# Designs tried in a protein design chat: VHH binders against Protein Aster-A (GRAMD1A). Part 5

Target 1, 172 residues: Protein Aster-A (GRAMD1A), of Homo sapiens (Human) (q96cp6r367to538)
Amino acid sequence: SGRLLINSVFHVGAERLQQMLFSDSPFLQGFLQQCKFTDVTLSPWSGDSKCHQRRVLTYTIPISNPLGPKSASVVETQTLFRRGPQAGGCVVDSEVLTQGIPYQDYFYTAHRYCILGLARNKARLRVSSEIRYRKQPWSLVKSLIEKNSWSGIEDYFHHLERELAKAEKLSL
Below, E stands for the ipSAE of ESMFold2; O stands for the ipSAE of OpenDDE; V2 stands for 0.75 times the mean of E and O plus 0.25 times the DockQ between their complexes.

## First folded at step 1 (VHH)

Design x01 (framework vhh_gefurulimab)
Fold by ESMFold2-Fast, scan of step 1:
Structure x01 (fold): chain B 172 residues (1-172), chain A 126 residues (1-126)
Amino acid sequence: as target 1 above (172 residues)
Amino acid sequence: EVQLVESGGGLVKPGGSLRLSCAASGFTFSDYAAAWFRQAPGKEREFVSAITSGGSTTYADSVKGRFTISRDNAKNSLYLQMNSLRAEDTAVYYCAAEPLSDYYEGFLTSYEYDYWGQGTLVTVSS
């Protein structure tokens, strides 16, 4: 099943936290550069309602693989939900499809970001992730997928949480 | 079929106490996370407190140490004990409920809660 990766309160308002994570913000640009993501393309948010928006990100990630390819291509689809135009927080569902890795046709990863405003300059961020299978792998193949995917996901969100904490301190 | 009904609001002096109740019907309340929100005149709705189906609680900084959220699954009820009330606590208080997602983050979502009550007015005035 899924794993809880971030469940932290930041001294940043919900609207600002949303803008940092889900717009073409200096924070997001800097974070992706720190991750050494290349060929980054972000589509604009679009949808029939301000409370239901969708966008697509494409980028290339580096891989620390001694025998395999040194990079992989990612297509990430994000869907944003809000209660209303003035809602302080949001939910973003992310589906991440990676090409250029072993067994890429078997699985993809999904993330849910929940932002809840607690005060004018304080919000809680909760992030959960799941590995979703398109077809059933052998137990050894599943073990390999699970080990590598969770390692990457945990490193990514641990790094994100660290960078959000730094950004919080700089606002002083 | 599904309904949330708040009660317990009223007029109270600064420093006083009130206990709000929310009665749930038409669904299995014990499977849901529940929360209290409030809205003061001319202001946007703000989070007050939440409790998961398992009993874990979260509070807004403005009420932490003064308010206590609790639930009674046998009575399908949610409560908010409000102590040391201040003029700035004056608002219409709403209860809300949401099923836990596969990822266990339901109670902290700012996404549309599945169910909302009609609200109960709390006025703190001398």
Scores: ipSAE 0.012, ipTM 0.153, lowest interface PAE 8.8, mean pLDDT 82

Design x02 (framework vhh_7z1x_3)
Fold by ESMFold2-Fast, scan of step 1:
Structure x02 (fold): chain B 172 residues (1-172), chain A 127 residues (1-127)
Amino acid sequence: as target 1 above (172 residues)
Amino acid sequence: QVQLVETGGGLVQPGGSLRLSCTASGFTFSSYAMNWVRQAPGKGLEWLSGISGSGGSTSYADSVKGRFTISRDNAKNTLYLQMNSLQPDDTAVYFCAKDEYYDFLTGEPYLWGMDVWGQGTQVTVSS
């Protein structure tokens, strides 16, 4: 089942918010550094239409589990949808595959970002996430996956929301 | 098929001792590191101790170091946990876990690398 993680209005226009989150922006670079992500590689956006684009990110994340591996490798695929080339917003679907952890073949995480323009310098960001299972783990393994995955996801998006709030108070 | 069967739990008074056993089948026991983990009521899994396939190296969580001793008998495919000086906080279901993701450089098991099977054995420390 999924969870709503961000549902907030920012005093940043929809196109600027999209650039901050979904380009190789100073904001994104700084945020990933704060998260201690390393080996970050962003592919260019590509697709047959400006309203349907895809890219792949790869990076290494620290694992906060004291009893597990200290880092893991991530492949994140993002698909961007817009209703038109000048639409005041977009939807980005993110699928996150983590390698270097046990039970990696059992699950992956998915995020949906919805940006809606409200005014020239005002947009709403909604982010929801879910854990998707390729195989059904038994209850103790599932509890371990759920607890650690949701902790990480919630920390990540709460941190992102705080950094976006800081950025909107500064001149961009 | 891999089977791990935990036995030896029960009710014990504070300061008492218990020995847990885990009998393994379905794999080459001596080729794998083995671990003990526990789950207290309403809490997540806590790793307690690990032992290498040969029995030549062991590791312990700080919470049990000096009180618990892990050992194995590869001829009998059996893992043991000797628990001394038991405290009410040791009340939990105890599980035996096969570890395929042992960190050979540090000698520490990975909880995320543990395959946990069986129902565990209940340990209750109560006066």
Scores: ipSAE 0.000, ipTM 0.095, lowest interface PAE 21.0, mean pLDDT 81

Design x03 (framework vhh_lunsekimig_d3)
Fold by ESMFold2-Fast, scan of step 1:
Structure x03 (fold): chain B 172 residues (1-172), chain A 126 residues (1-126)
Amino acid sequence: as target 1 above (172 residues)
Amino acid sequence: EVQLVESGGGVVQPGGSLRLSCAASGFTFSDYALYWYRQAAGIERELIASITSGGSTNYVDSVKGRFTISRDNSENTMYLQMNSLRAEDTGLYYCAREGYDSLTFWEGSYYYMDVWGQGTLVTVSS
């Protein structure tokens, strides 16, 4: 049940778009604040090559549950790949582990971001997501996991796409 | 069977309006980005509008402000509202579903379409 969440062209160069999304940029800081994420920490990117880097993010997310927890803690691991050091774009794989939610040991979510440079000031961003299972849940449990996870993922990437479009207009 | 079926094409006067529909069946409609392509005589199909699974839209410059793409996930239908039509808008209009493929995504191919409609003809004539 993987889904395509963003597939859009922005009037921002690939290197700048990568910096906005995958560094401790003002854009990322502002976006996470708008999402009401708290206790945000970003490790530095590390690896033997600029074409293969890894980092870890930790943060607290709000949850709108009437009977359950109001927040959960997240550990997100990002791996960045490039075809070469001069490549006009990258792929970032993100694995998101959430603690403090029901059935947390059954699943995690994964996102793939692809940035493709089209021109000096123009790039395409594609984002796809999927729910990955560590244990096979019973059908009712799976339905609950899928409903809640997709709702959160879709809201997050809708918001991200809107904020990128706004940032793009400020650059024109 | 996975299928896309267009409707709503026809003959209109310059300055007129048409609404195209693309009805989907055989797959989870809400999971896919969807596209409108146009093909005029003697030229390759061109992408004119897109809508992501999340509802974000993009347009080619020549139709921006005149055309509006939308989707109704409850009806499994995508629409193209075409206003202020011009003779140059004449052509076959196709809806298409973007393929989800990790290799294609990794390779950066952003125009891989795995399902196409049959096309609907739009003629703008004075």
Scores: ipSAE 0.013, ipTM 0.131, lowest interface PAE 8.9, mean pLDDT 82

Design x04 (framework vhh_7aqx_2)
Fold by ESMFold2-Fast, scan of step 1:
Structure x04 (fold): chain B 172 residues (1-172), chain A 127 residues (1-127)
Amino acid sequence: as target 1 above (172 residues)
Amino acid sequence: QVQLQESGGGLVQAGGSLRLSCTTSGRTFSDYAFSWFRQAPGEEREFVGAISWSGGSTDYADSVKGRFTISRDNAKNTFYLQMNSLKTEDTAVYYCAADSEPYTLIFGESDYEYDYWGQGTQVTVSS
């Protein structure tokens, strides 16, 4: 049930792309505002080496449900790996735990971002996602979780890819 | 460029042990991370375990953690899955896979992240 969401080359160097996505960058701030995320808090990156770092993001996402909660709370843990401190690229694993949605204790979502430097001002971004289960859901519940989760994940990463393409164009 | 072949599958009783081997041919064994996946009849292929290109990191599915160990031997171009305390639910065809990119520090847990696969080896655990 994993899916490839982004597999695109951008005319932006690997270090710049990493800064856009994984620092408190103007790009990230603007993107999260466009997603209508609120109460955003980013911990600093920390770890035993520059090749293995971790941070936690917390934020509130809107829910379009006329008969239910209007928002949900998210805790996202990101782990960053690099082959070496000056490597052209990185991999970031993201685990997203959401509270305030049906069946929240059954599952979480995971994303892998892979940035590969191709040239000084050119990098590939690959993003894949999975729904991971902590409890075995019944088939009907699993279908509901997957339908709603994939819809949200696909919308999020399609929006991200579009915004990266726009930022790429404006930076040139 | 990387070609994979499994061996070591077979019949084993519950509580027993079995060691799978995956031998690779190619120029760059030491540069790739490797993984084991399995697939039971009528089910999706699932991740079992992975080892980084450096051997410094391993990862396991929760269902096998503490029972299975993945290791590699770069001198033999071979990596292994040591399976202990086998359960009937471990019955599946086991596939070895090589990461599509060299020097990956994080493992793919989804089969679509792997371009190089072995042919599979059957493991049957009886009660």
Scores: ipSAE 0.000, ipTM 0.138, lowest interface PAE 12.0, mean pLDDT 82

Design x05 (framework vhh_7ubx_2)
Fold by ESMFold2-Fast, scan of step 1:
Structure x05 (fold): chain B 172 residues (1-172), chain A 122 residues (1-122)
Amino acid sequence: as target 1 above (172 residues)
Amino acid sequence: QVQLVESGGGLVQPGGSLRLSCAASGFTFSDYAMTWVRQAPGKGPEWIATIYSGGSTMRDDSTKGRFTISRDNAKNTLYLQMTSLKPEDTALYYCAKEDYWDEGYFEDLDYRGPGTQVTVSS
């Protein structure tokens, strides 16, 4: 029930790639603005270990729905796991809860980002996603949830991969 | 250079328990994340759990209530404690150096062991 959305090598070191994606970076600020996310708030990373930290993002996303609300509110919780110093890279788990969409009480989405350092200025980014159910919908409702959710997820990560490729070219 | 050797598999009845071990050599074990992955007959690989160098763990939701990953850095050994085993848990279980992320990533790992067979049947 999961899908692989990004599986690409970038000519950017693992630590720089992590900074671009998981700090309050110019890259992240620009990307979220391109997605037309508003009311964006990022909490600082916090945790008792450098190898395990959490943060919360809140934001408003636009909805292409001719009937009903034009936006929805999102709470995204990210948990960061660091690999050993020789391995390089990290794993980030993201849980996305959306309010203001049909069947919001039935599901949420989860994303996993894996950054693997390959060389000082080269890293692999893998992103996979899942739709997780709190309540089991009947088949027609499940099909609607899956069609709309995967469309949004695929568009988001395709856009992210494209922007990372652009940033890579500028840093070279 | 890097060597990983799994053990502890075998035939067990439903509801039983097994503890798998993975003996590691050829690298500084305590510096790396370690992962358990399984592959059932006729199916693709399934990630079970990862334990990071700092001791934090990530576990697959479908098994995390029954399986526990742990490590002993003094012995260079990774463990998987399995309880309440089901026929669906029948698979070859692999130990892997580094972070195993998902099904596609498993095939890109250069450093994994040969596996240990777990068969759950009456």
Scores: ipSAE 0.006, ipTM 0.170, lowest interface PAE 10.1, mean pLDDT 82

Design x06 (framework vhh_7z1x_3)
Fold by ESMFold2-Fast, scan of step 1:
Structure x06 (fold): chain B 172 residues (1-172), chain A 119 residues (1-119)
Amino acid sequence: as target 1 above (172 residues)
Amino acid sequence: QVQLVETGGGLVQPGGSLRLSCTASGFTFSEYWMNWVRQAPGKGLEWLSGISYSGGSTSYADSVKGRFTISRDNAKNTLYLQMNSLQPDDTAVYFCARDYEDFLYGDYWGQGTQVTVSS
């Protein structure tokens, strides 16, 4: 049911990679602009420790459909886990709820990001995703949900991987 | 071959209690910290608790602090989670994991045991 989307080593340290992806960084801002996301808001990280934090993102995504709505609203909840404050890596779980698409009450998408530090200036990023069902759709509807959702997810993470590769070459 | 096997899950009413067990084989159990992690339906993984190699140090997520107790029996290669005052929100698959420096939750995981809290 799940798919591996990124499993790559980047020449940036784990803490820097985490900052790029999970703070209000220039990298994240530029990436979301390239995706044409609008109305972007990020809540502060909050939680019981620096090793367990949560935040909420809201944004509007474009939809390519000549007969339907041209945009949808998204609420994304991210939970961050670390072994300790100085750990050489983290895990972020993301749940993405979209409104304004067909069959929105049936499903949502979930992503797991794993960052592992390999050296001071080198880290591995692994991203896997799942489509999670609240209601079991009949086979034709399920095929439509799966086809459209995986297309969007794969495009998003392939684009992210390309932008990370560009950014590592420009790191100073 | 490293194996972790969870047992003790089941259906329980709100306010009830369950004790989960995890039996380890294929490694020297007493030389590793161990973790309990859960995954609720439609949710990501949530770390719950960790215990040192001797049982002398424990830690808990705020969501379970005061309700759950982690313990271990190194002679039996077994990890335990005593769960009290169970709530519907505790419904999840519960995993034990061998703690390891290179991974957040651990390098080896069991298959999980289902806990359902419902009236």
Scores: ipSAE 0.000, ipTM 0.143, lowest interface PAE 11.4, mean pLDDT 84

Design x07 (framework vhh_gefurulimab; at its last look DockQ between E and O 0.02; V2 from the best seeds 0.00; counts 0 for: pae E 15.5 > 2, placed apart)
Fold by ESMFold2-Fast, scan of step 1:
Structure x07 (fold): chain B 172 residues (1-172), chain A 120 residues (1-120)
Amino acid sequence: as target 1 above (172 residues)
Amino acid sequence: EVQLVESGGGLVKPGGSLRLSCAASGFTFSSYDAAWFRQAPGKEREFVSAIYSEGSTTYADSVKGRFTISRDNAKNSLYLQMNSLRAEDTAVYYCAKDHFYGLESPYDYWGQGTLVTVSS
């Protein structure tokens, strides 16, 4: 099942918001550093058209369980879609594969970012997420996966929303 | 095959009203997010309004309070009620579908558009 994580208006234009989130921007670099992500690499965007591009991010995330693993590695694949021939906004689909965690072969997470331009310097960001299963786990294992995954996803996007709100004030 | 067909455009005086329709085939609007965009001569396409699968709506600042987006699941149609029209609303209006919760290829499917002209 999916969950809506962000559905907020920011006083930055759609193109600027896209650059902040989906380029190697100072905003993205600072945000990932605040999250304590390490070993970050971003591939260039590539594809047959500017309306349909793909890139891969790899990074190491900290694990907040002091009695277990201290970190895990992530491979995130992003696909960018632009609306029409030219439009104020985009959709980015993200698939996140995490390794170094229990039951890693059972699932991955998927995120959809939607940016809609509302005015020249104003855009809405909508983010939804889902947990996708490659194998159906037993109910107790599924409960553990769901509890831990949603906790991490919600913390990440709440932090992102807060940092975007801070950044918009500096752009005005 | 997915198709969207817009209609309802025309010539209207400032302050007038129009209702745009978008008929869908190959999917149902109740299962997908849907939106209206417009493109004025010599300008980029801009967002006008969206309705999400769960029923919430979003409007561009330029049309907020004047336009209303809705859908009719029984008729598989999307609508845009346009009130208090202004000269700057003159544009070709397009409807689009966008699936926010799936792993499917997420692109807006554009129809041919319907022309709205606001002039005296």
Scores: ipSAE 0.099, ipTM 0.524, lowest interface PAE 5.7, mean pLDDT 83
Fold by OpenDDE, look of step 2:
Structure x07 (fold): chain B 172 residues (1-172), chain A 120 residues (1-120)
Amino acid sequence: as target 1 above (172 residues)
Amino acid sequence: EVQLVESGGGLVKPGGSLRLSCAASGFTFSSYDAAWFRQAPGKEREFVSAIYSEGSTTYADSVKGRFTISRDNAKNSLYLQMNSLRAEDTAVYYCAKDHFYGLESPYDYWGQGTLVTVSS
């Protein structure tokens, strides 16, 4: 049911890659702007330890459905699992709730980012995604949810991969 | 106080029929989506069937054509008619209303469950 959307090596260190993706970095800001996300807010990372933290993102996304709203509010909750200093890298679990769209009560999307340090200036990024249902939809509704969700998810992460590749070149 | 109470479980032979009931209190079933789940010994809980507030229904592939979910608004009750029962239908059956967002608590207000045993 899940899909692997990114599995790539970048000539960027794991710490730098983590900073780019999971801080209020110029990279992330620019990327979200390119995605036409608006009203972006980021809470600070918080938690009981530096190795296990949580933050919340809120933003507005454009919707292309002609029969629905033109935009939707999103609440994204991210949980960070840092690897020890020796291992390098991190795992981030993301839960994305979209409001104001048809069948919003039926589902949410989940994503897992895995950053693995391979060398000082080299890291692998793996991103997997899935659609999770809080209600079991009937077949037609499920098909619609799947079609629309995967289209958006795949576009988003493919775009992210491209922009990371560009940023990689600039960092050299 | 919201409460769900399942009943109707029991021992039945393969090919037999059984009707489960779920009595609700503290809320009105017709205003919410409702569902049946089941959990066999040593297995994870799985979806069986749902009836939505507007009256549409859905079924797991494993029970499609054999089970029927229904609702009685006057009795504020949910039902699961199970026909052509199989050994693999053996499980504790649970009723639930609307589900939650989130990874920690996906469902709310579960009943205690009722055991269905299909055996020769």
Scores: ipSAE 0.006, ipTM 0.238, lowest interface PAE 11.2, mean pLDDT 89
Fold by ESMFold2, look of step 2:
Structure x07 (fold): chain B 172 residues (1-172), chain A 120 residues (1-120)
Amino acid sequence: as target 1 above (172 residues)
Amino acid sequence: EVQLVESGGGLVKPGGSLRLSCAASGFTFSSYDAAWFRQAPGKEREFVSAIYSEGSTTYADSVKGRFTISRDNAKNSLYLQMNSLRAEDTAVYYCAKDHFYGLESPYDYWGQGTLVTVSS
């Protein structure tokens, strides 16, 4: 049920990669604009330690639907954990709830970003995703949910990987 | 329903070995990090070892070189091989999944624990 979408090494240090993806960075701002996300809000990171932080993003995404709404509202909750004492980097888990789509109360998507520091200017990024069900749909509805969700997830993360590769070249 | 069920605890003499198992169900085990924590009576829960979904491992200093964490994603199982056991290793051992190892950040789900007693 889960899929691995990114498994790549970048010549960018783990802390810099974390800053690019998970702070309010020019990279993140530009990437979301390229995805045509609008109405973007980011809460501050907050939590009970520097090793455990949480934030909420809200935004509007375009959807390709000639017979209905052309956009949907999203609430994304991200939880950040620093990795252990041997490795730099972090794990970020996101949960994405989409509002204004068919069967919205049946499912949400979950994504895990794993950043592992390999050297001062080298890190590995893994991203995996899964679709989580709150209610079990019958098979044809499930197939529709999965087809549409995986198409969007794969496009998003493959685009992210390409943009990270471009940013890496500018930083070298 | 997410479930984590630990097993393999028991009584062992100092210097002995024990292998703990954790059976995971209700989620895609291979997509998540997993960890072992332990809690001695009257003490706070402490980190023991973690294995990330990409395969890397970390260990608390107190167990490094004596304990080995591993996983079998085909069997949805997490393991802890515990060698050269000491009285100080006496604790309830917990399997945890997902977000973090360490004292300040909880994982999403915990098992009920399995008791390890090291006594002479």
Scores: ipSAE 0.000, ipTM 0.132, lowest interface PAE 15.5, mean pLDDT 81
ESMFold2 (binder alone), look of step 2: mean pLDDT 80; pTM 0.805

Design z01 (framework vhh_7z1x_3)
Fold by ESMFold2-Fast, scan of step 1:
Structure z01 (fold): chain B 172 residues (1-172), chain A 122 residues (1-122)
Amino acid sequence: as target 1 above (172 residues)
Amino acid sequence: QVQLVETGGGLVQPGGSLRLSCTASGFTFSDYAMNWVRQAPGKGLEWLSGISGSGDSTSYADSVKGRFTISRDNAKNTLYLQMNSLQPDDTAVYFCAKDSEYFLGSYEFDYWGQGTQVTVSS
């Protein structure tokens, strides 16, 4: 039960789009600041092959909770796959573990980013997300997890798509 | 022994009003958030509203926001749900549920009442 969140073509080449999203780029730094993420730490990419890399991000997110904690800690693990060193695109799988929220031991969120090069300065970005359960919750608990998680996921990727569109215009 | 007993259900016409009560015993009522949950015929559970232990913070599902009001009387160990502008889709069994926490947002319910039937029809 996943959802497609971004399926858009940008006038930015696949390698540049990958750099914007998956390096310590000015774009990523600015985007995370706009999201009000704090204590951001990005590990370097590591792996035996340039076509299979892994990194870990840690950060603190704000929570719109009327009486609970105002923030939560996140550990995000990203795995990058490329078909070859000259491939015009990549796939990044992201697993997001949020700590300091109700039912944190029941679930985590997963995202798949697919970048496909269409031309020298043109690429498609597809992002799909899924809530993954480690323990099966009751229907009420599941409904609450789904509502809260999808709200946050959809807001994040909506904001990302908007910022990518703005950055695209600056590249023209 | 923890007990939650709902009362106040019944048959009402569309556009009508109804007030549900839940009487609690066996725990320190003011130390826990309380919730209202319903189950319509053939459907799953739907969370409607929650109120903190003090009563100072409330939260509502979008389906009932502006029509239902949750409140509590800690001196009487009683939780209330005032339901206005009732519609046929509000037909359900209504349960009060004790939160495991003082604050809203946990929604981990350790005790439930037996439920009270609300039917909205003409």
Scores: ipSAE 0.000, ipTM 0.150, lowest interface PAE 17.8, mean pLDDT 84

Design z02 (framework vhh_7z1x_3)
Fold by ESMFold2-Fast, scan of step 1:
Structure z02 (fold): chain B 172 residues (1-172), chain A 122 residues (1-122)
Amino acid sequence: as target 1 above (172 residues)
Amino acid sequence: QVQLVETGGGLVQPGGSLRLSCTASGFTFSSYDMNWVRQAPGKGLEWLSGISWSGGSTSYADSVKGRFTISRDNAKNTLYLQMNSLQPDDTAVYFCAREYTIFGEDTYMDVWGQGTQVTVSS
């Protein structure tokens, strides 16, 4: 099932928060480097309108398992929705496919980012995630997938929330 | 013109299978989430299944989970529904529909096909 990972207000306007998270921003570049992601590529946003855009990210993530692979490759597909080009916020849906991990063909992870503008320099970020199954694993395999996936997801978004809080303080 | 056209319906015996296709034209098919919806005689619309624009995410109503499989081929602008273990109560007109999500508003389906009839009987 789904989990809420971030539900916080930041003293950063909705447009700036969106730019920090969903462009090739200095914030995003620095955050991914702190996570030790390598081989990062971001396609440009494209779509039928500014209210419906899509892009693809590819990158390599480190794996902390001392006995297994040290890295895995990720393809992340993002879709951006907004009420209008100047709307006070957006929704971004993310699908994350990982290669080089056990049971990679069984599942993928999905995230929804909701940015809501509250004032000129104030916005709420809400992030929820799900593990989605392409194949139904037996119960032991499912438990392993969920334990490892949620650990990684929670660490990533906890780190993101902390870095956003730091960036907010420096911007004020 | 923006258009969706369903094909593949017909008469099938209980326990049988059918594969429905939906061909899209007049818009960038690969940019939209797609859905299958049905309407049985004298009943309202029932959502069955959805697929993300990339094909990476799928979802199903409990009534069809494990029996139906949604898929898409973005190169061919085509959406599919593989229907297995068909039951008499699967008799309905089947529609494909384009999903449009607006931030801060409900998700809705803004483009619909004309439907294809599926009849499950002996």
Scores: ipSAE 0.000, ipTM 0.223, lowest interface PAE 12.9, mean pLDDT 85

Design z03 (framework vhh_7z1x_3)
Fold by ESMFold2-Fast, scan of step 1:
Structure z03 (fold): chain B 172 residues (1-172), chain A 122 residues (1-122)
Amino acid sequence: as target 1 above (172 residues)
Amino acid sequence: QVQLVETGGGLVQPGGSLRLSCTASGFTFDDYAMNWVRQAPGKGLEWLSGISWNSGSISYADSVKGRFTISRDNAKNTLYLQMNSLQPDDTAVYFCAKGETYLWGSDYFDYWGQGTQVTVSS
């Protein structure tokens, strides 16, 4: 079912951490380039209030699995929730739809990012993920979907956590 | 210091309704997701429903979808669970739980209330 991927404290304030992860930041651009994502587009944030915003990312990901396709296209929708404009953190829900892979019509992945301000220059990032099913797969198909999806998700967030740790030391 | 106090449990007949309340103190209620979890006799913990800090995201376990409604009143530091169409298998101790995310299992909640007993029988 769901998994906890990141639950770490960083020596960077909640607003700066949010800007690094959820704006068109040098950090985000560098991270996506390291992941070898191509054709990257980020829509502006838009919504009814500053406390409830939505944006869409599109990009192409490489597939390193020798038994799978070489690449796939992704549409990621992010929804940002904040108690108020000066809240010490936010929640971002991400829904990731991947096309060009087997069983793409059966599932999508969802991530929840929670940023909690702990001090002026200190915040906790918590990331959890789950696989959501649109259609009921047979148990063997479900096992294949989950094995491949979790491998990719875990690699992505491990890499993100490492890059955030580097960035906090460099004040980037 | 952190306290969660559940009320509203009791005995009800099948098909009946109950409303549970959870009053929070000792932390900034508005900053956290809140959850309802239950434990039936002889069973493990079952997550039922979660609600984000601003009520913008709500989720339910399949066992209670369409019958239970979670809500919160941040001005009163209170979490609610409206339970309709109650069945004998809804008999359990009901807990409210504070957590950083409400899509998660019980092991990731940092504070729990003492629980309130709901018994459905006739």
Scores: ipSAE 0.000, ipTM 0.114, lowest interface PAE 18.2, mean pLDDT 82

